# VH-VL binders against o27280: the designs that were tried, part 331

Target 1, 266 residues: o27280
Amino acid sequence: MDSMNVPEVLEIKRIVEESESVKTFIFSWDFRREVRPGQFVMVWDFRDEKPMSVSLIDPVRSEIGISIRRVGEFTDRVHGLSEGDLLGIRGPYGRGFELMGRDILLVGGGIGMAPLAALADEATARGMRVDALVAARTADELLFLDRLEAAGVNISTCTDDGSCGFKGFAHERLLTLEENHDMAAVCGPEPMMFQVMRILDERDVPAQLSLERYMKCAVGICGQCCLDDTGFRVCAEGPVFWSQELSRVREFGRYRRDPAGRRVPW
Short names: E, the ipSAE of ESMFold2; O, the ipSAE of OpenDDE; V2, 0.75 times the mean of E and O plus 0.25 times the DockQ between their complexes.

## First folded at step 14 (VH-VL)

Design H44 (framework fv_bamlanivimab; at its last look DockQ between E and O 0.80; V2 from the best seeds 0.71)
Fold by ESMFold2, look of step 15:
Structure H44 (fold): chain C 266 residues (1-266), chain A 119 residues (1-119), chain B 107 residues (1-107)
Amino acid sequence: as target 1 above (266 residues)
Amino acid sequence: QVQLVQSGAEVKKPGSSVKVSCKASGGTFRSYAISWVRQAPGQGLEWMGRIIPRFGRANYAQKFQGRVTITADKSTSTAYMELSSLRSEDTAVYYCARDDQYEGHFDPWGQGTAVTVSS
Amino acid sequence: DIQMTQSPSSLSASVGDRVTITCRASQSISSYLSWYQQKPGKAPKLLIYAASSLQSGVPSRFSGSGSGTDFTLTITSLQPEDFATYYCQQSDSTPRTFGQGTKVEIK
């Protein structure tokens, strides 16, 4: 039988090219294994295994999509695959986003838009009004714009180089937007998320933020994904945390960890 | 709001080639694909292949493999379809259409380019 | 290649009639099925995508149903502008394939 801790070998059904560096790999999926926006999977290419965001959740078609950015040897190999090729998938793991109210703000940086795209689909299907602030370094790296537009999402963009939308960082653009949301969901580079969280906290907007940490087991046993001030494990108690949970964590936004678990500045 | 505008009708001799253009006139291609579909007189629709213009990756129907080349110039938002070794059976209206990568439906369509192959 | 079998090849109907066109795939295509309307000398026009989703600007008298291998396009009250040829198209796999068409003619 399938297990959360044992990879299931699945055929790549379809590949969507999201940008020069990001592809979404679509698989048939048995939804007896429920998947929620904000959860992650471990992707196994028969040599290495890495955590990846679920960006498409379609129970009607029995499909999930996993968005993968090409950043190194593992992801280069996966990007070289074709439809019909095989990957191992274990999961899903972690705590997903919770929706509340009628008006949600999504703030995503780079590949961090992947779980937010899945959340946007759920939110719009429930009749919520969805605003998305989509950030990247350049216009060519903005993700999911066509998909979000088709879903009826109100999109604001920002790019570091100004090639599309507001020139600057996501938190700078956020300061210029209206303060009228019931909740927010945030995913992207941790320094961006920290600055965005501070603004949302000052506005009294309930916010959920998705964190990344080095993972080995994905089920909370090895301790590699632990937050130092709370003992929270990103793979077990997260990756999605409420802002009030993160406000008690001194490491959030201040450093990251290398594969050996050592603190490294952002 | 994007519109696809194709090049004009062509009359060709057997054995020659034809290159049809398809320009986005209301915007750029973004991440959408462009598919090419033909329709012989009085016949149905036949998919030939597609390209994702921004990334330059093309796929072809096996029937046309080796005879069709689909390319794109992202600086001009224009896709091209070239069909070589033309036969009378290639007489058709050739359409380009925007191809949604997730759903795979075609919308919008170009106006069509009539290609007549006769001696 | 997935074969799409469309029936009937043609039909005659009067204004106000209910018209049903079927499309069968040679293997499951889930809900990756679209319907198009084409009038002579014109490009096809998308009516329905994802088997049952009505395209923006298409009258509500058009509806689609089905999943897997069997699909239906229904026109609930035929209008004069609906006399055209209708095509189904699958997008589950490459190559994309179309049904042979159904010509809807006035009686």
Scores: ipSAE 0.649, ipTM 0.820, lowest interface PAE 1.7, mean pLDDT 88
Fold by ESMFold2-Fast, scan of step 14:
Structure H44 (fold): chain C 266 residues (1-266), chain A 119 residues (1-119), chain B 107 residues (1-107)
Amino acid sequence: as target 1 above (266 residues)
Amino acid sequence: QVQLVQSGAEVKKPGSSVKVSCKASGGTFRSYAISWVRQAPGQGLEWMGRIIPRFGRANYAQKFQGRVTITADKSTSTAYMELSSLRSEDTAVYYCARDDQYEGHFDPWGQGTAVTVSS
Amino acid sequence: DIQMTQSPSSLSASVGDRVTITCRASQSISSYLSWYQQKPGKAPKLLIYAASSLQSGVPSRFSGSGSGTDFTLTITSLQPEDFATYYCQQSDSTPRTFGQGTKVEIK
């Protein structure tokens, strides 16, 4: 009943160091609480609570993984933890990705590859062909390449600085990839997702996009829940949206909100 | 695609130290762990410790704690295992191996470095 | 520390035989178990990881099974190149620990 809204104190079983700034924390999980790719949890360090995407879902081992990028005081404290230490986990929350068809394209930027890594595992388990475009600022920030390769995913890479793979942005690399897909899933910086969405729309590929800023909406926090064009709270519908839903939102890819709630260009 | 190449055989006196290197080549030296495993003549495999070379984080088996130091130089893609206060019982082949961070299996392995401790 | 115990410590077999080696963990390790083959003078070679996943390039006659505390490596039709020592290894926790090894010798 209410148990999913109460943090469980869980022991960190394993820490995977994905990059200089990203770690995956693995916990035993009771799968009586179902978890789907695209959902998130609230991570509590006994001082602050922050939403984090689930990046590993393993019902056979009864484990979940949560990937956390070091960006501030909370995440810096969590990165200082060791195997055996405790964290509070509440959730899962939000709607997950839906899979359809035989072929899926994943387009991930930076930490946005975290929920897509979990999705890749589910898609391959269903027998889908999975192509992934993994984008980052530098080679050192390309995430989950070994996991994707082990799962049989066909990988393309790009880096802003040209340190690995194609030199340029995800949407520029995507223009050089002209394969047909039944669907796509996209997660990363909002300006990247907007450009990728436009290309997929022109190719008539239905896409689901995961919006980091709407993760709080799924748990009833209203700070960034309202969309300019709808006037509605998005908490029941996020963080994953179909591209057809987002194409009608003026805010998507153009504006964000600062802590005061003001519209600010990306 | 990743290959691990270790330094050559060593003969050491009791009480000295030995430092074995393990250079990764081919593929990207990114975020994997390197484990050190030794094998005494006619004996089984014994795990000594591991390091994630990109970040310099090391873990050690308690038996070796205080005597073993595992380090890495990410600029040269090289991990090191230094064992001090050597005894004849430390005579063994020392292996480095890529330690998969998710699964924890070891592949590939270095070719091994024979360390003989004799007076 | 998690103790890994293999059975038998040695066995004699003929080409074409089915060989079974077992490995028991002192506590549950889920499926965090790998099997290695080692030939004299050589580094160990990964055969199986995640209890049952066959490593690329390893012949299909090798298979692994089990979960929790009890694990099995099976060689369905032993070949001359399979005479070697086999080790199980847990990776559920640190320290990583190995079984004592099983030597498969020609009968």
Scores: ipSAE 0.672, ipTM 0.837, lowest interface PAE 1.9, mean pLDDT 87
Fold by OpenDDE, look of step 15:
Structure H44 (fold): chain C 266 residues (1-266), chain A 119 residues (1-119), chain B 107 residues (1-107)
Amino acid sequence: as target 1 above (266 residues)
Amino acid sequence: QVQLVQSGAEVKKPGSSVKVSCKASGGTFRSYAISWVRQAPGQGLEWMGRIIPRFGRANYAQKFQGRVTITADKSTSTAYMELSSLRSEDTAVYYCARDDQYEGHFDPWGQGTAVTVSS
Amino acid sequence: DIQMTQSPSSLSASVGDRVTITCRASQSISSYLSWYQQKPGKAPKLLIYAASSLQSGVPSRFSGSGSGTDFTLTITSLQPEDFATYYCQQSDSTPRTFGQGTKVEIK
């Protein structure tokens, strides 16, 4: 049908091992197809297809990176691939982040740091001051620290077990940080994002949050990623939403839908 | 600031194996890799392979595949390079270096370990 | 594998001279090119990464340029401590490969 919706078979140029469970796959990219931080692509391993966030955008080198966490059969197969192997990529899809102001705060948890890493690169390239709160369960699961530091990002870490940085959750760490920013970008576990959003709203900091939902078509047709009450489709109206938009989404931070579409608590 | 300190010089017989260590100090490995590069006398630099000490995954140059084993011990912040079935052509200075996975440049380097293979 | 070819293999120069070393890749490596300086009995030292980024602590007389297949290392005014062997290295693909080196000697 639409050529942009046909997967392009691309060779994995490089693989960056971000953590034990996360790999970044780097591909040559034709930037006639513009891609923005916060957008996602559909990755096809010729058996199944899954949405993945773009974590690296390099128009100078004509490359993109897709960070994938090993969580199931599909990602297990993908993690078994090597440089030179092939994957199908279609997209990009969805609404990405907008950059505003001079000072930006990034709050990420786990694999949620993927789109934020790309955003950090863009923000720093624009001369913005970037602070990043990077959260994970353990120190070994913290992502993109070296890359962010290299980009000039000021990093604060927190881990559930206290193995690195602040012991606790991202929203708890955020409460200890008094500085306000012109805007914030948030991505991670939805309960985290929910709490972070509340704090940012109280501080009157404009915030964008990237949601994760099961997406099948990526083009707003199947409705698999439709959010209750609003009818927002994460693949079309999102995955990046402003806090004001999410305030209208009843399910945000409360429940999600499983692959079968059933409501399940977080 | 990360520093890499390698083990001392080795003299080996043909057919034997050598294991060189590379200890990191002054920081953590994080997502960086440790690459091994050798340099024969009067010759250039040759990349052998690398490991990500954080979780122990290694990859190798095809030339050394099956003959080189790179390992790491996180508890001691030490990477190891073992080369088996040594031959005279393996006489070289072996370097470890911190390897940026994105950019792929090497910094810093260890001081090097001289390995001499002779009958 | 990607072959890296440096030119020249050696050169003689005097203090204060402008020195230019070139490196050519057998295929495009974008900007994944680094330059190293090595002195006898010492480990290589990173000078330039990403084709043109000066490593921290490296004198500004060193500069790198180029993209794709052709790259250049320039020393604007050669200093006594700059006599050494220089290597280029590609990091576009594995295996990582180096140029054969350029020895900069005193004239």
Scores: ipSAE 0.720, ipTM 0.883, lowest interface PAE 0.9, mean pLDDT 94
ESMFold2 (binder alone), look of step 15: mean pLDDT 92; pTM 0.948

Design H45 (framework fv_bamlanivimab)
Fold by ESMFold2-Fast, scan of step 14:
Structure H45 (fold): chain C 266 residues (1-266), chain A 119 residues (1-119), chain B 107 residues (1-107)
Amino acid sequence: as target 1 above (266 residues)
Amino acid sequence: QVQLVQSGAEVKKPGSSVKVSCKASGGTFRSYAISWVRQAPGQGLEWMGRIIPRFGRANYAQKFQGRVTITADKSTSTAYMELSSLRSEDTAVYYCARDDQYEGHFDPWGQGTAVTVSS
Amino acid sequence: DIQMTQSPSSLSASVGDRVTITCRASQSISSYLSWYQQKPGKAPKLLIYAASSLQSGVPSRFSGSGSGTDFTLTITSLQPEDFATYYCQQSDETPRTFGQGTKVEIK
């Protein structure tokens, strides 16, 4: 039996309020089940189950954190919970980020900063130089800036409305930055990730990108999380992909698929 | 790189209420909590409660539950601590401090507000 | 509530001395412990957080160690400006609680 497919009922130890729409739920975790940045877990509220990225990994304190954005009925119920309440957690699932070289660029948009915050912790612990470009629609939606600063990360920000940092989109800000990196990791809205990937490819920076698409399965037991051209399933093959893998996927950055596999515009 | 500036000293009569302000200034607005900590003359530090100004959520130490109200005005970046039914034992310096939500350490601190309760 | 107990309550030391202050929690707090320095008439100043992380701008002669229930603040080569009261504080649970303080006085 694969014990990762059985939910464990865990007590919410602490709740961090990241923004009006995002909370991080912290749990005690048994690290006999290894967790890597870029992996996700299935969160069960005893009615429904949804995939959530792991945003904090702390084996010294035996804790993990899961950041959840309020976007619908399930997340509304979870956001209503308090410290001491219970949630079911199973996993982790998926391919995590790989670290290489001495320098890494993180490019995150909105909730996409969640898996990148965990990656920043690991990269700095390994002695890597970390630069982060944090993007959001407004200053109030920029996430994890204090965690990144505490970790010694060099932070650049941009907001669509200009309320913090560069006024504009992540890829526009990236074009004004000339520093080279050994690798990059990117997570956010797919249109943002597509534009960022193109720039990094032109600069010969190998990049990993995390796709947080709709998922109905875990550990590759169904085909609903399917990408065009390659047949990749996000929950089985991803969610983290190298830029070379994504460069051949026609739907990346252009459209997504619903649970029935139909094309849906971004 | 925020700075916390508190309102000035107060002298109050027993049974009255006091409301102390704490204004955050300097640097980019970020998600953090503001804790209130008091110190009676010659005594140690006592945590009263905290608020996350961005969201208005407050929680309190049991000792002060029912007497303390912590609020925030996001538009002015100001947190408030109101303590009611004052008695002589409430004479203290009241501090606000930025409270890191992950680590829970306090930095920076406000300069303190001396509250004296006497007839 | 988690009770924090410091030892000693006071100590006398000379410039150049190595000073150690201990802090004990009534239950495990992992590494959710901070150390503060307070001088008369002033707000406390953060020295150490996460049990051993030195706050930016704090001299390297200050160091923290420990985990679980037992923690130590060490000052190597005590300087004149280090005569002050020191407090430990836990942040593992709400309410946040402080030790009673350790006063470091001139010998």
Scores: ipSAE 0.653, ipTM 0.819, lowest interface PAE 1.9, mean pLDDT 87

Design H46 (framework fv_bamlanivimab)
Fold by ESMFold2-Fast, scan of step 14:
Structure H46 (fold): chain C 266 residues (1-266), chain A 119 residues (1-119), chain B 107 residues (1-107)
Amino acid sequence: as target 1 above (266 residues)
Amino acid sequence: QVQLVQSGAEVKKPGSSVKVSCKASGGTFRSYAISWVRQAPGQGLEWMGRIIPRFGRANYAQKFQGRVTITADKSTSTAYMELSSLRSEDTAVYYCARDDQYEGHFDPWGQGTAVTVSS
Amino acid sequence: DIQMTQSPSSLSASVGDRVTITCRASQSISSYLSWYQQKPGKAPKLLIYAASSLQSGVPSRFSGSGSGTDFTLTITSLQPEDFATYYCQQSDNTPRTFGQGTKVEIK
């Protein structure tokens, strides 16, 4: 109803091929509608609408970028588009990351690096020291390494198969890294985020975690998405939560719920 | 860390074609865009086209449309530029360069391939 | 196509001089502008991208400024190794286009 709730049909200005399964779509954006790292938009291909995290925010150039992983019919269709084609964009929605202190640790897994890439840009622009732990299953699935390097970010990599950097999981690599950060931001598969959160809690590093589940099941963007035992709504109160808030959520990192409300293990 | 190594100099007759290769090493080739730029003797730089190897689509400058074909073999980390119907005016040094997909700047560059078209 | 025009086409300078080269785009390119240095017989070398971002390993005497249509490359305290040809390049649209070049030669 408000101008931000009406989809605007925008031309795809540029497409960046991030990996075999991930592309970033760049659009001209009117920054009278403010966008912050950690927020998402609804992307409409004139058939289906899906929530996507904003991965590039550039008010100087008046551009935003949206990174999309190919995982189903909607995303396959969007990946088939070319520069000059049109998409509907509505938003932004959700609460973004908050920055504090002088140094920040980013821990991202797979497509979870998308909102963290936007955050890295803001943190470096503020003069913060940024350390990023980028994790993926294989080297080909590590995202945004060139962009992070160009921004002056200190990068550590971790792959399950050992094809790039540390061989193992993000939390195992984190145990070998410096412990002196003012804050952290984490986004990736929920089991990874849970293990990382535990380590950061032991180090007394306040962390923000981006949790995007339930939004894909909502009828609209609204408060239909809800965490099990705390009543937090990902769309209304998230997707970004402080670790102290998530420490009270029994299901975080342990299970999810299907449409019938049945527990499904990770 | 990425380095680009090009094929050696070529001398061609008018009406023939030339195919120049550009092999990437030291990085994951599949994530890079590769642009081709030529420079005629004593002249400036002229962009010919680019390819995003994983996307598989090439864009060309209108001047070369119909004569240039840019391809990439992801398995060997090699990009190719083929120019057909060669004329004496195509005598130039041909460069490949890694093209940043966000900013569009070129770094690193290949060492260049001299192509001479003479009767 | 976006046309890029450099000024001057050539200049003579002495070691220690401040050198300024300008580049003008035929339409707004925001900050999608790069500067390159080329020495005889060699491939161009990236100096500056995004109008003002200094490439890693490039001396701090090089700086870039501008946005929209007007851009400037400045070399403070010119060194002997800086005698070369300099090119601007836009990446806002396809085709990517270069300026005609500015030759910086010894006085």
Scores: ipSAE 0.654, ipTM 0.805, lowest interface PAE 1.7, mean pLDDT 87

Design H47 (framework fv_bamlanivimab)
Fold by ESMFold2-Fast, scan of step 14:
Structure H47 (fold): chain C 266 residues (1-266), chain A 119 residues (1-119), chain B 107 residues (1-107)
Amino acid sequence: as target 1 above (266 residues)
Amino acid sequence: QVQLVQSGAEVKKPGSSVKVSCKASGGTFRSYAISWVRQAPGQGLEWMGRIIPRFGRANYAQKFQGRVTITADKSTSTAYMELSSLRSEDTAVYYCARDDQYEGHFDPWGQGTAVTVSS
Amino acid sequence: DIQMTQSPSSLSASVGDRVTITCRASQSISSYLSWYQQKPGKAPKLLIYAASSLQSGVPSRFSGSGSGTDFTLTITSLQPEDFATYYCQQSDYTPRTFGQGTKVEIK
């Protein structure tokens, strides 16, 4: 019996409004079940179940946080909940980020900052130097800036529309930053991650990237988790991959597969 | 730079109800959680309940459940606390305070509303 | 409900003194503990949150410590403006609960 595969009904202890569209839900957690940054859980509202990355990991307080963006029916229902309400949590699942060296770079786009915020907390608690590049389409979609600042993280921002920080995309901003990092962690839209990965590879910085699109594998649909050239199963081998693993996957950053198995461009 | 401004003092008869307002200025109203805390003359602080205006639901201390209703009107950036079936023991200064979403500490506080219940 | 008990209920001190106030929770509240200062006729003012984090604008002579059930507020060199009532408050559980208060009076 694997207790990770049985949903535990947990009380919502706190809800934090991060932005117009994003909330963080905080739960008490028994850390006899280890949780690492980059892992995800299945969130069950007693009607549907969806994968969500863990955005807060606090073993001292015995708490986890899960940040959820409003994008559809399930997330609309969850956003309607209050403190004291119940949700089912199953997991954690997947391979988390690995911390290496002394200096780390985080590159996050939109809600992709959620797992990176948890990683930033662990890295700073271990005495590492953390630089974060936080990217979004607009200023109001930049997430966790106050939390990162409180943790002592050095922050750079960019927005597509220029409403905050550098005007442009994450990879364009990255080209203007000096590189001197032992590793990087990247999470966000797949086209952004592909461009960032190329730059980090040219700078010889080992990078870990989180592929959220495959988390459906946790509900037993293994075909949706397969990567084109390697046959990797994200629920078993991801969602976090090293850049050298992804560089061998022709699918990454270029296309994905629909339910009929046909290529769909990003 | 959020400030909370409360309605003025009230004198009420036993058995009546009182509704106290708390108007927020600065920032967007939806970004705040608002707690209500009372203090009887010469006594300590007693938490009554809170609302997160964006979620539209409030939670209350058990002692006040059934007698207290906390609501919010986002169009006027105002939170309300209504206490019914008033007794002389409800004589107190009633405070609203901004409630930090991660930590649960209170800052800033409203100036307080004195409610006196006497026959 | 979590019961918060402060000690002492009152104390007398002189300017320049080190003042220590303790707060005990009836069960573990981790580090979800705040300290407030209240002067007569005024709303409370936040001094410390998360057991040990100093609120912006609060003088460094104020400090907090502790975790679990036992917490301490320290004022290292008491100033004339520090004569007030001090309250601890837990936020780990609903309802939020306060200590009974500690009155710091001039000797």
Scores: ipSAE 0.419, ipTM 0.680, lowest interface PAE 2.2, mean pLDDT 85

